# VH-VL binders against q9nrl2r1430to1533: the designs that were tried, part 43

Target 1, 104 residues: q9nrl2r1430to1533
Amino acid sequence: GGVHELSAFEQLVVELVRHDDSWPFLKLVSKIQVPDYYDIIKKPIALNIIREKVNKCEYKLASEFIDDIELMFSNCFEYNPRNTSEAKAGTRLQAFFHIQAQKL
Key: E = the ipSAE of ESMFold2; O = the ipSAE of OpenDDE; V2 = 0.75 times the mean of E and O plus 0.25 times the DockQ between their complexes.

## First folded at step 4 (VH-VL)

Design a20 (framework fv_pamlectabart; at its last look DockQ between E and O 0.79; V2 from the best seeds 0.00; counts 0 for: pae E 9.8 > 2)
Fold by ESMFold2-Fast, scan of step 4:
Structure a20 (fold): chain C 104 residues (1-104), chain A 123 residues (1-123), chain B 107 residues (1-107)
Amino acid sequence: as target 1 above (104 residues)
Amino acid sequence: EVQLVESGGGLVQPGGSLRLSCAASGFTFSSYWISWVRQAPGKGLVWVGEINPDSSTINYAPSLKDKFTISRDNAKNTLYLQMNSLRAEDTAVYYCTRGEYSYGEFTDYFDYWGQGTLVTVSS
Amino acid sequence: EIVMTQSPATLSVSPGERATLSCKASQSVSSNVAWYQQKPGQAPRALIYGASTRATGIPARFSGSGSGTEFTLTISSLQSEDFAVYYCQQYNNWPLTFGAGTKLELK
């Protein structure tokens, strides 16, 4: 069959989405559920938005892709206190991201 | 008596690399999170990063993540900071600091500090 | 990141007087704030943690208060050895951040 081979960015996003600690990052935080989130976080982003940007070829440099992933983690740590499940998941997923980038 | 002693600082050329060490004594090193904090001459304190007891979690200041690597050797009671791609703005005294941490909760105030080691990045 | 703003930048006082130092966080940090004292050429020394708990060996003239976004360090009856730079720090969120410091100097 016609197997589609993923780009390097698409492959990395898929690995992040599949990780057990991706749950806080899969889609944008709900303003209804967390009303103060958007008062604190000025550049919201999530893995679904990043994946869409990859699929539309909006990243021209690897640094732009990495900056969006790092922004996602930075937002998590700025909003969520360090003792929360969200922050702990974020630190583990960020470490995984850094290792995946190193393996490339 | 809790002691932290930094070493490995010195003069390094821009673009160069340097590894700092922090020797710990007087406490169970393997039970504590340890941080690096730096201070440029005449400036304030800037957190560099931290490492948990078993090295499974290492957190960095976002601006420094790509330049620094923190590691530890619990058998030697020693913490390390590997510094790459150094620039003039990395000139600072680097401190090793101990926090009072509980696994699953935190109190990351730094109860003990080493004397620091000076890193000068200059041509 | 959470920004910690200290004021004033410099405070000129005499021995025996009371000094009040302010620290404001850009968002709530609960009570997870520490204060440090640093003298020229020396490493910082922990004074207060949890906004109001004195670290071991710290004299009673040092007291901390506050929660959420506004914190205060008070030094009653200043001693000559208290002239130093004081830093506040939040440890509620990553990355850990410090204020720019308040220099306490002899009037």
Scores: ipSAE 0.197, ipTM 0.783, lowest interface PAE 4.7, mean pLDDT 88
Fold by ESMFold2, look of step 5:
Structure a20 (fold): chain C 104 residues (1-104), chain A 123 residues (1-123), chain B 107 residues (1-107)
Amino acid sequence: as target 1 above (104 residues)
Amino acid sequence: EVQLVESGGGLVQPGGSLRLSCAASGFTFSSYWISWVRQAPGKGLVWVGEINPDSSTINYAPSLKDKFTISRDNAKNTLYLQMNSLRAEDTAVYYCTRGEYSYGEFTDYFDYWGQGTLVTVSS
Amino acid sequence: EIVMTQSPATLSVSPGERATLSCKASQSVSSNVAWYQQKPGQAPRALIYGASTRATGIPARFSGSGSGTEFTLTISSLQSEDFAVYYCQQYNNWPLTFGAGTKLELK
């Protein structure tokens, strides 16, 4: 909730964006390039949206921030077949996130 | 001969915790994805989750990820399921199953199943 | 999550007859479907994987077909030991999901 937590959320989002496996998560999936995505994923979210919510102080609890990050990964695993580059990137980035989140 | 043997089931009160084990033999346990699947009495099969060979990737059914923790000990050829905050709906036979991740692809169904261990959540 | 819908829920048949069990996926799962048999009081046994490939030791009377969203399990001549519950399962996407099962009963 305070300035210290908001700085920590921003730092964590920056670390996720910098990670090599962030590429599926940087912004919302294009409905033109992936027409059926929004038929399957009803709560879309991406790192650019999460970062903007941090910048606007929209997270009241750390759990709300963590829930959005985990929703991002859950969407990836729900939509993408397990052997795709997207799903594999998701597993690696999620593991990285869990390590970084423990340091908070 | 591939064998999977579950243990640790029993009666537990709502809100309680329980740890299940699955002892593996007859194959190189450390090379396989291993899974938990459960079946409520008289009901169908429900995937609980899976863990890869080095524990770097663990996937859960979304409704269970905060209650259940999957782990493994490759030195003991053992898979674990830690279950917390148990409710009556968690009453089920819990099976461990073998899957496989090969050549960067998931090519596997659940080819071997244990006999299961019963968890009963009741007051 | 991908819903696997099995029909019928119960199929009453006699030994020697042909049984056809249906499984429909809510979105394409390619050929990443398996079928399992479960007899009363026993663990499931794998029958078919890859939609159509018999697991080792499975009798030839069991066959599978389908791709995409529609899958079938066919038992060409039922034996007395085949009266059991049959589950389909997709392994294309997380989470892995099973159908609710089809119970084969003796008529």
Scores: ipSAE 0.006, ipTM 0.657, lowest interface PAE 9.8, mean pLDDT 88
Fold by OpenDDE, look of step 5:
Structure a20 (fold): chain C 104 residues (1-104), chain A 123 residues (1-123), chain B 107 residues (1-107)
Amino acid sequence: as target 1 above (104 residues)
Amino acid sequence: EVQLVESGGGLVQPGGSLRLSCAASGFTFSSYWISWVRQAPGKGLVWVGEINPDSSTINYAPSLKDKFTISRDNAKNTLYLQMNSLRAEDTAVYYCTRGEYSYGEFTDYFDYWGQGTLVTVSS
Amino acid sequence: EIVMTQSPATLSVSPGERATLSCKASQSVSSNVAWYQQKPGQAPRALIYGASTRATGIPARFSGSGSGTEFTLTISSLQSEDFAVYYCQQYNNWPLTFGAGTKLELK
């Protein structure tokens, strides 16, 4: 039921955060550090935001939760060249997520 | 000789589904990123998506992610494109093309192309 | 996504003349740009990758230049077999994107 789904979301976010390749995704990108980021990325999101949404029970469906995670990766791949550490980390983390998401 | 041969195209009604195949030969298929690229009649090239050697990474054009599924069978040297909920705007020649040899090692330009297979979505 | 803008849409050139095709990216794509040639009824053929490297078997009359956001494909002396549509493509960022193409036609 809904409780199990919520718990599953929480657990998955924890696993994502603890993953070695989570570092590009833990927080929103700093406009100071990356001045042009928000000119390119129009729907910014990060794991801390997703975690808060989970805690607030804002996800009614697993698909909504998955969509936000996918958006997070999409943003990374849109902004970062493929050969960057961020893109490579994102690729690995996304692969991990896809495996774990099958359990939702 | 590197060869890519698409198949599975044909006429399908709107809302229908179709699965395309791409048979590869003449190179180590399991080492390459492979992409689908489509071209509507009289229009330009549009990247559909790609899949890495071990299928751990699959990327799609944003507009196609929800209804297209790319997969591969390295044992059969075959790439697949599952297309669902097809619409008229999906009418195109679909090409499979070879990309990067290894992630981060080579460039993902498309050095070899198949001859394409035509998909027509019409009532 | 990164938008690749090609110009002109159509270029009319006489045999033996130089053809210059432009491709502009909406943001920097470094040198991760490829050029393709496509003739009617045929699959595209790779011409240039890395902005300036000729693909295998491509004649020396084809050359590519540029970095960042502006790229150029040049055919130094146009041959009859060179009349076709030419596409640029960036592979710096996902999603991969093509330009709309330039049709090179006989003047």
Scores: ipSAE 0.023, ipTM 0.712, lowest interface PAE 3.6, mean pLDDT 92
ESMFold2 (binder alone), look of step 5: mean pLDDT 91; pTM 0.928

Design a21 (framework fv_pamlectabart)
Fold by ESMFold2-Fast, scan of step 4:
Structure a21 (fold): chain C 104 residues (1-104), chain A 123 residues (1-123), chain B 107 residues (1-107)
Amino acid sequence: as target 1 above (104 residues)
Amino acid sequence: EVQLVESGGGLVQPGGSLRLSCAASGFTFSSYWISWVRQAPGKGLVWVGEINPDSSTINYAPSLKDKFTISRDNAKNTLYLQMNSLRAEDTAVYYCTRGEYSYGKLDDYFDYWGQGTLVTVSS
Amino acid sequence: EIVMTQSPATLSVSPGERATLSCKASQSVSSNVAWYQQKPGQAPRALIYGASTRATGIPARFSGSGSGTEFTLTISSLQSEDFAVYYCQQYNNWPLTFGAGTKLELK
C-alpha cells in the first residue's frame, strides 16, 4: 500500500506543479512582498514543501497528503480576495486536484 | 418573480447518499452563481459551496469537499447537490441561494433563498 | 477561514426601542458584509449588503455600518415583526462564512 501510494503522490504533485494555474502555489509567499501574510495565515504551505514531504516518505496515509494540499488551497482563499488572479488560479487547480485525488 | 425550490430531502441512514435539486424560475438561471447553504436544527447558517454560470468554477467549504458535489443543468434551470458518506452531523435544512459573483465586483450577497429541504441522517 | 463573531447571542428588547447588533471579522473583509433576518420556520431574508446598502424592499429603520473588521446592524424603532434571528456574513474570501447569529427577543 505505501509504495503504490507514494508513487501516486509523486505523480500527482508533478502534475500539479506543471499545471498552468500552479504559479501562486510553487513556493511560500514572500514576507517582503506580502508583509501581512504571516499575520493572517498560521499554517503556511506550498507545493515545494509538499513535494519534499512526499520524497521523504512523510505521508503515511493518502488523507494526510490530501489534507496538506487542501490546506494550501484554504490558505489561498483565506488570504486572497475572490476577485484576484491568485484565487481564480486556486479555484481551477483545486478542481483539477479533486478529479485526480479520486484515484488515491 | 424569482423563485428557488429545493427538493429531494428525506431520511437517510449513516453512510448513505442523497441528491438534492433546486428548481429555478423567474430569472436567467444560466447567468447566475448559485450556492448551497445548510442549517442544522437550532443552529446557524453554514455555506456549503457555489457554482458559476458555465460550471467551469465550483467552490466548496473545505470541510465538505470530499463528500459533496455541486452541479447544474442550465437547460433544465436546475441546481444539484450530490451528498455521499452522510453522517448524523449532516442533518440540516439545505437551502439554495442566488448570488452574482463577479471577478471585478463583490456585490454578490444572497439576494434570494429557497424554502429549504430537510435532510435527516439517522440510524 | 475567516471567523465572524456576533454579539450579543441574545438581545431582549421592547417594541419602539433601538437595537444594535455587532459583528466582528477575524481579519479585514473590506465592506463585503451582508446581514440576513430569519424568522422561525422560514428561509433567511437579505437586509443589508456592502455593509450599509439596504436590499430592495427593506424598511428604512434597518441600517448597517462598518468596514474592515467591525460591523453593526441597527434597527432604529423595533416593530413586532422584527423579533427574529439576525446573521452577518462575509463574502470577501472563500469559504463564505456566517456569524452564529443574534436572537432578538421580546423583553
Scores: ipSAE 0.006, ipTM 0.668, lowest interface PAE 9.3, mean pLDDT 88

Design a22 (framework fv_pamlectabart)
Fold by ESMFold2-Fast, scan of step 4:
Structure a22 (fold): chain C 104 residues (1-104), chain A 123 residues (1-123), chain B 107 residues (1-107)
Amino acid sequence: as target 1 above (104 residues)
Amino acid sequence: EVQLVESGGGLVQPGGSLRLSCAASGFTFSSYWISWVRQAPGKGLVWVGEINPDSSTINYAPSLKDKFTISRDNAKNTLYLQMNSLRAEDTAVYYCTRGEYSYGKLTDYFDYWGQGTLVTVSS
Amino acid sequence: EIVMTQSPATLSVSPGERATLSCKASQSVSSNVAWYQQKPGQAPRALIYGASTRATGIPARFSGSGSGTEFTLTISSLQSEDFAVYYCQQYDNWPYTFGAGTKLELK
């Protein structure tokens, strides 16, 4: 916990949001655009929700922050076949996250 | 700098098993999808399968999924291919290859290849 | 699976000439096509990805074009080191598939 760790979480979320492959992850999936998403994915999450949790100091441990980011990627790969643009973006963004998260 | 070095090939009898290794260096191995591609003598390239960074997703060519198993050990920077029930048609040079991507573009080409390791299935 | 068809199977050319190699997909693969060069006894080397982007270190005489189902690799002013087998590959859908190759040989 602490101020140092929250600053690190904020920096990492900003880098993820700025990444070219963040587009599938910026906001929760629309039920109108993707009606079956919420029948398949039971714990939906997105970068805007994670950013809000960071801002409210809801992550007490780095592991909690990492778990939410990994849940976001897990949801992507669960719903989207590997050959989709969403899954490919998720694969690249997850690799970027793993490199950056080594500093947490 | 980026290197992939395959090993473990050799002569095996039909019905036999063999485990290939691919040692990676010069990049963050744990951040990349890695594939196996094979090439029979005088033939073209055939994709065998791929594995994602954390091993939670492994995809195989449909004809090979019941015969081959791909795994990786990120602590050792090593990729593996377990081959069982080998037949003459599995004779090939086996390459490990790194999957690459480009920002702002959907791409999944193989940017670096190892030198390959030859597997010969013959009595 | 998506079938990639390369033509011609063999192209006999002289140094300094222009070579044009064709690759056709059985269904649209957008621009998700790569080209590889393989010399005897060597591993394949990436030349082009995204149909038209040269990989790092690849000379300007290599160019790729196409989208959808029809793709072309062009080598302007062939050099002696360019005589090799060239493979196209789609990475739009699983399983990833390669063409059978075009052998560029000295005549």
Scores: ipSAE 0.000, ipTM 0.564, lowest interface PAE 15.3, mean pLDDT 86

Design a23 (framework fv_pamlectabart)
Fold by ESMFold2-Fast, scan of step 4:
Structure a23 (fold): chain C 104 residues (1-104), chain A 123 residues (1-123), chain B 107 residues (1-107)
Amino acid sequence: as target 1 above (104 residues)
Amino acid sequence: EVQLVESGGGLVQPGGSLRLSCAASGFTFSSYWISWVRQAPGKGLVWVGEINPDSSYIDYAPSLKDKFTISRDNAKNTLYLQMNSLRAEDTAVYYCTRGEYSYGKLTDYFDYWGQGTLVTVSS
Amino acid sequence: EIVMTQSPATLSVSPGERATLSCKASQSVSSNVAWYQQKPGQAPRALIYGASTRATGIPARFSGSGSGTEFTLTISSLQSEDFAVYYCQQYNNWPLTFGAGTKLELK
């Protein structure tokens, strides 16, 4: 992968962050507010961590970037019941991501 | 008391369309998520889709979203399933089911089911 | 989508015996699992929700357990009316998915 792919990752992460449904994904889930989260979710991740990885050039392939975003959504759907505001936000944001990721 | 009664099933040729209805009584219909679930003869249960109380959110099983449309009329306490481009694989008993959700207790399951209406797609 | 795998496909037991039915999710579904009973020609009936809570009117001989990926339905002392097909369902993730069912039949 080149600098062009890294710039595309930066643009996509910014678009996800600015989306109305990004609020459950902006930062890691709080252990204080949700104590059992880390007993259930073994590979926690959030948009702030993904963005930092992009800025540090840690993604060598588009597939690695896509895998981290998909892990974020997978974690959301594993922890949150489907009819919660978190799960609904995740469903809409994931659909948006799939459309935008076609450009990668 | 709580009742869900499906209707509109029957024999349809491949490529045809049907609209199923589910008449609800004995509860505040407008307060509940309602789902369609189907079951092919001798097979298991398959979730078709669901609709929230005010129709602002409708979900479908990924394989069925292009063929089926769910709607509801809260004034008539009635749920609908519009089925288009029917194939032999759509032959099933179609059930109307009530979803129970409580914010204070994460409970979301199908507490009441109708008796179902049979749709047969055959030439 | 989450795949729900039920085993065995058929369980042959006698009245008065204990029956144990298994349900496995391909990914964690927390405790958001329900169990349904279906008799021939009838609609399914809810038995258990939240993995372990009995639905209204369900006899005490029915109990559910499990969390994450492995779930069990136990019928402690089988009655003749319990011979039916049993389905597990996850409601943790979209789309909602059911297991293929376990048929409980008279030995």
Scores: ipSAE 0.000, ipTM 0.558, lowest interface PAE 15.4, mean pLDDT 86

Design a24 (framework fv_pamlectabart)
Fold by ESMFold2-Fast, scan of step 4:
Structure a24 (fold): chain C 104 residues (1-104), chain A 122 residues (1-122), chain B 107 residues (1-107)
Amino acid sequence: as target 1 above (104 residues)
Amino acid sequence: EVQLVESGGGLVQPGGSLRLSCAASGFTFSSYWISWVRQAPGKGLVWVGEINPDSSTINYAPSLKDKFTISRDNAKNTLYLQMNSLRAEDTAVYYCARELDYGGYDYYFDYWGQGTLVTVSS
Amino acid sequence: EIVMTQSPATLSVSPGERATLSCKASQSVSSNVAWYQQKPGQAPRALIYGASTRATGIPARFSGSGSGTEFTLTISSLQSEDFAVYYCQQYNNWPLTFGAGTKLELK
């Protein structure tokens, strides 16, 4: 495999995408399905956008990459009530991210 | 019956670190989410963060996630707050509070400790 | 984050009167609002949860109402021990947020 040839950020994004709890985060929230989302969330982001930024070498520091991932989780928790499947998936995926981010 | 007792507060210089403890008794500590909440002198309540029963999920207030770490030791019935890079604005009474999940609909703080004062000053 | 706005900041009342305290959320929090009482030098005490349900041991003179963005705590027939600061809190979304408090003081 090509794992050793990938950047640390790319490897981490791939692990997040493969996680069972990634489903709320794979792509930007649909305005058609969730019309009020963009009235509440002013800095939308998703794993596909973060991966594109990694591929274009837009993260100069690990802190910038971590900030975008944390923004993604922050948006999830601000929009979704804490008892929803989205919020619960977010808390589990964020905990997984924090463990993996120790490698950065 | 239910008790939460905070300790570890005191005077610390800017840039310093402290670890606060919250000792729980009178309930099955390992079954509850617990929060840290702080209150600056003469000011209101500010949520710091929370930790679930098995420590797999820890949520922080976004402004505090990079300076504070919440952990727990269920064998010792104790909750911890590690505070690093302390500044004057971190001066506050720090409370631990038990979260009651009433059927997945009502998550509120049913019991609070008496708090421990952290003063960040030269 | 969801901002909770309490009004008035201070309410001056006499024992035996009715006090009405307001709490506004910047977006809908359903009925997921709690109210806490705090006396000087003491920890907060839970009064109400789910906007309108009294916590265990709380006297009937305390009542809560509201849903969505507008919430009210009412204290009927004020007792001397009721003079304290009252905080509302939303637990609908992370991060959990509190209002700045309403101080109930003796006239």
Scores: ipSAE 0.006, ipTM 0.672, lowest interface PAE 10.3, mean pLDDT 88

Design a25 (framework fv_pamlectabart)
Fold by ESMFold2-Fast, scan of step 4:
Parts: sequence; structure tokens; C-alpha cells
Structure a25 (fold): chain C 104 residues (1-104), chain A 123 residues (1-123), chain B 107 residues (1-107)
Amino acid sequence: as target 1 above (104 residues)
Amino acid sequence: EVQLVESGGGLVQPGGSLRLSCAASGFTFSSYWISWVRQAPGKGLVWVGEINPDSSTINYAPSLKDKFTISRDNAKNTLYLQMNSLRAEDTAVYYCARGEYSYGDYEDYFDYWGQGTLVTVSS
Amino acid sequence: EIVMTQSPATLSVSPGERATLSCKASQSVSSNVAWYQQKPGQAPRALIYGASTRATGIPARFSGSGSGTEFTLTISSLQSEDFAVYYCQQYNNWPLTFGAGTKLELK
């Protein structure tokens, strides 16, 4: 645990946000734009929420941080058909995350 | 004729590793997405993951991403599954299966399957 | 993940009869559903894709229907070689998911 892990979480979230494929994940899905999303997805999450949790020191273990990122990708793949731009962006960003997460 | 032949299965101790191979023939291997699918004894089919023609995209079942690595060698017409940190729950027949194209769209139903290779994780 | 629920778990029928197998998705998968047949000790064989399109070489007695969340595989005039386990699969969303199977057995 400790300070080094919190710094690493912050750095990794920033790298994800800056990635070209982060656009489906930056903020919670809009109920106005996607009315059925919250009927299907029971644990919504996005990079802005994860970053807020990092800044508030809510992750005590690297596994908790990784679980939230993986939940974000799982929600994307559950809601979006695999041939959509959202699902394709998600698979590329998830691959990038797995490489970067090796530093944790 | 299209053929997929898996090999590399066997008995392995818990915590051990295995590399499975799937040898393809009778089609242009380098043009197809290929998946790994497993089946525990007496149980149903479980998708493990897939790899695209040029290896730029590899997708895994979320529960298996940290244990398994999929790769391919198009020059050898061979698909691989690297399996690490094996547990009793990983005991299964492992199949490779080919995805099909329809009218230029990639459709991921599996038109051809290999015969499977049995992996047994036991002390 | 999308859950595929097959019913019944076991269906007991006689040769010459019709068998109807159900597959339900936990959310819409459009028509992106396939059906596979598996005999003991053998690899699965594709029967239907796109909910209703017969795979190459599959006899006309096999037919599929449905869209959205409810899908059906029908086998008319059952032959002795049709007694097997049948699996439905959605390929609309990642991860790809299969139903638990319906075992078709001799009455």
C-alpha cells in the first residue's frame, strides 16, 4: 500500500484519460442519450468517478482499483454490441490498461 | 477441407503451466479470427478468448485475462494458448474454433471446431 | 455478461417426433445467435447462425427462429442421430456466452 500506490493510480488514470480510445469512458453514460443503459447496467462507473476515488484515497489495495477499471470495461462490453465503435474502443483501451497495470 | 487440430494437453500439477497449440489446414489461416473455447467434464461450453488475423486485437473472457495468453504464428498456421497458474477448475477439453465472415462482416459464430485437447489439473 | 438460459435441461422424445428447444437472453442480442450440436466425445457442430440461417450441410429438419431475447431451435421428424446436446450462443456482445445446453434423449 501507501503513497507510491496512490501516485501510480493517479498516473495510470491520467494515461487512460489521455488515450484516443477513452471517449466512451470519460463520464457516466447519459440517461437522456441512452435511456435503457441503467436498466441493463447495475453498477455504472467511469474514469471521472475512478479518478475522484483515487483523489479521496478510497482505494486501499491495487486490486480494488483494478476491479473498478475492469468493471468499467465489463459494462461497456455488456451494453454495447461488439461491432460498435464503443466496444472496439473499449477493447483497445483495455489492452493498453493491461500493459500499464503491470507497473502496479 | 478445413481442419483444426489441438495438441499440448495433459496432466499438470496445480500452479503449473501448459502451452496448447492449434494447427490449421485447408484454409487461409491468416485471414480468420480464431477463438479458444473450453468445456469442463460433463459441463457446457465457455468462451476463453479470440485473436484477429494480424494479432493486433486479442479479446479475453474477463475471468481468464490474467491466466491465459492467446497468440498466433501465421507462417506456421498455428494458434497458441499459454496457460499459467492452473487450478483444478481449469480442467477441461480446450477447443479452437474458427469465426466466419458473411458478406464482408465478421460474424463470430464458429463454423469449424477442432477435436479438442484435454487438460487435467490434479495433484 | 449476457446470460443465455436454455430450457428444458433435458427433453425426452421419440424418433419421428418434433423437438422444440428454447434459448433466452438476459438482454437483446438482435439476431446474433448460433446453435450447436454436440455428441458425446465429439466437438460441437454448427447448426444455425443469425438466429435462423442454416449452416452449410445441415439438414432441412433443423430450423431456428427468434430475435431480441427469445430464440427457438426446432427439429422436425427426429432421426436417431439427432440425440445429442444442443447449445445456443450469443455473439452480439463481449464476452461471447453459451447457454448451459439442452440434452435431447430417447424416450
Scores: ipSAE 0.013, ipTM 0.731, lowest interface PAE 7.8, mean pLDDT 89

Design a26 (framework fv_pamlectabart)
Fold by ESMFold2-Fast, scan of step 4:
Structure a26 (fold): chain C 104 residues (1-104), chain A 123 residues (1-123), chain B 107 residues (1-107)
Amino acid sequence: as target 1 above (104 residues)
Amino acid sequence: EVQLVESGGGLVQPGGSLRLSCAASGFTFSSYWISWVRQAPGKGLVWVGEINPDSSTINYAPSLKDKFTISRDNAKNTLYLQMNSLRAEDTAVYYCAREGYSYGEWDDYFDYWGQGTLVTVSS
Amino acid sequence: EIVMTQSPATLSVSPGERATLSCKASQSVSSNVAWYQQKPGQAPRALIYGASTRATGIPARFSGSGSGTEFTLTISSLQSEDFAVYYCQQYNNWPLTFGAGTKLELK
């Protein structure tokens, strides 16, 4: 058969997942492990959720995809104190994302 | 003033172990990520690893994982590097360095460095 | 890992001259690059971070520029105290990596 080319969104989310700083963002925060997370964060999201939305073609505009990624970073910075490994990883991954998002 | 003072270096035989300390003063130690960086005689700087404020996250250079252990005691304002199975290639000045923070923004550059402590691995 | 390549290895210049030091990353590191100065027997001192922001207390003659893969440190009107080894460092990806250094020496 034929070879399917990855969409721009799929390529970018795969690059984010494979980035060394993706570890805080790979999956939703556990309510059992972090009980106060969902009291503070009202719109939780993670790379596995975004990846699934890309695979189901749920993003109609690049702005919608960018908004979900930015929400993920915003949640990280809202919950985590600035001197944490999570906030540090988020800052670097967000900078990487902004460079890559110029392709969209 | 911000100060970082390393200690614990010295001569050790191949296969031996050594624990380095870095005593911090002049800032809120418990609020900063701190790294260990080494420099072999006449050579450049090599990152060893880093530890976050509460010790929940410790990152190592891949080549040094499981050989070195980084820890900290916030009550004593002290950072540690436990070094095991030392080889001649581990001979270096070991620096502790604070990761910077400016204008409310996170920057992982090293804004302050200690004077270093020399570790010599030789028979 | 990301490799940082500095050039030249040694730069011979006289006081009052301008020095330009190069640092190249094997992959994009955004603007997450710092420059350090090291004198013999001393610890490194931070000069520049974020590619172009001077660290506190650093004289205006030191300036940094660049983004992505190519970065430069410029020292205008060199003073005798500026003869040292200069290192660039990326902090975009783990592991953190340094260039091999550029030695600035008196002509």
Scores: ipSAE 0.000, ipTM 0.565, lowest interface PAE 14.3, mean pLDDT 86

Design a27 (framework fv_pamlectabart)
Fold by ESMFold2-Fast, scan of step 4:
Structure a27 (fold): chain C 104 residues (1-104), chain A 123 residues (1-123), chain B 107 residues (1-107)
Amino acid sequence: as target 1 above (104 residues)
Amino acid sequence: EVQLVESGGGLVQPGGSLRLSCAASGFTFSSYWISWVRQAPGKGLVWVGEINPDSSTINYAPSLKDKFTISRDNAKNTLYLQMNSLRAEDTAVYYCARGDYSSGYFDTYFDYWGQGTLVTVSS
Amino acid sequence: EIVMTQSPATLSVSPGERATLSCKASQSVSSNVAWYQQKPGQAPRALIYGASTRATGIPARFSGSGSGTEFTLTISSLQSEDFAVYYCQQYNNWPLTFGAGTKLELK
C-alpha cells in the first residue's frame, strides 16, 4: 500500500485510458444499446469505475487492482466474439497492460 | 509432414515447478498461434492458453493465469509452458496444439496435436 | 465462460448403425464449433470445424450440423475404428471450452 502505490495505479489507469484500444472499456456497457450484456456478464466493470476506486483509495493491495483490470478483459472476451473489433482491441490493450503492470 | 513433440513431463512434488517444451517441424512455426491443452487421467480436455506468432499476445484460462507462463522461441521452433506451484489437480497429459486460421482471424480450431507429455504431481 | 454440454455421456451402438451426438452451448457461439475424436492413449484428432466442415482426410460418414447453441455430430454408418470418445469445442469466445465428451462404445 501507501502513497507511491496509489500514484502508480493512477498513472497506469491514465495510460490505459489514453491508449487507442481503450474505447470498449471507458465506461459501463449500455443496457439500452446492448440489452443481453447483463444477462451474460455478472460482474460488470470499466475503466471509469476502476479509476474512481483508485482515487478513493479502495484498493488495499496491488493484486486487487490487477484483478479488477483482468476482470474487465475477461468480461470483454466472454461477451464479444473473437473476431470483433472489441475483442481485438481488448487483446492489444491487455498485452499493453501486462507490460505496464510489471511496474507494480 | 506437420509434427509437434512435447517433452519435459515427469513426476514432481506438490509446490514444485516444471517447464514443458513442444518442438515443431514440417510447417512455418512462426506463422501460427499455438495452444496448450491438458487432460487429467480419465477426464476431458481443458484449454490452458495460447500464444500468437510474435509473442505480443498470450491468453490464459482464467483459473491458470497465476500458475502458468507460455512462451515461444521462433528461432528454435519451440513452444514452452512454465508451470509453478503445482498441485495434485495439475496431474494431466499436456498437449500442444496448432491453431488453424483458415476459418477466421485467430486460430479457429486445433488441426494438429502433439502426442502429449504426462505430468504427475505426487508426494 | 461458455459451458459446452454433451449428451449422451455414453452411446452404445453396433457397426453399421447411425450415431448422433449432441453438443449444447450456454450462449450463442455462431458456427464456431469443432469436433474431435480421441482413442485411448492417443492425442485428439480434428474431425469437423465451423460446425459442418470436415477436416482434411476425414471420411464422409462424419458430418456436423448446427449453429447458435445446438450442434450435432453424425456418423452415418459406424465402423469398428469409430469407437472412441468425441469432444465438441467452441472457439467463438475466450476462454476456449470443451464439452465433457461422449463415449461411443460397442453394444
Scores: ipSAE 0.006, ipTM 0.641, lowest interface PAE 10.4, mean pLDDT 88

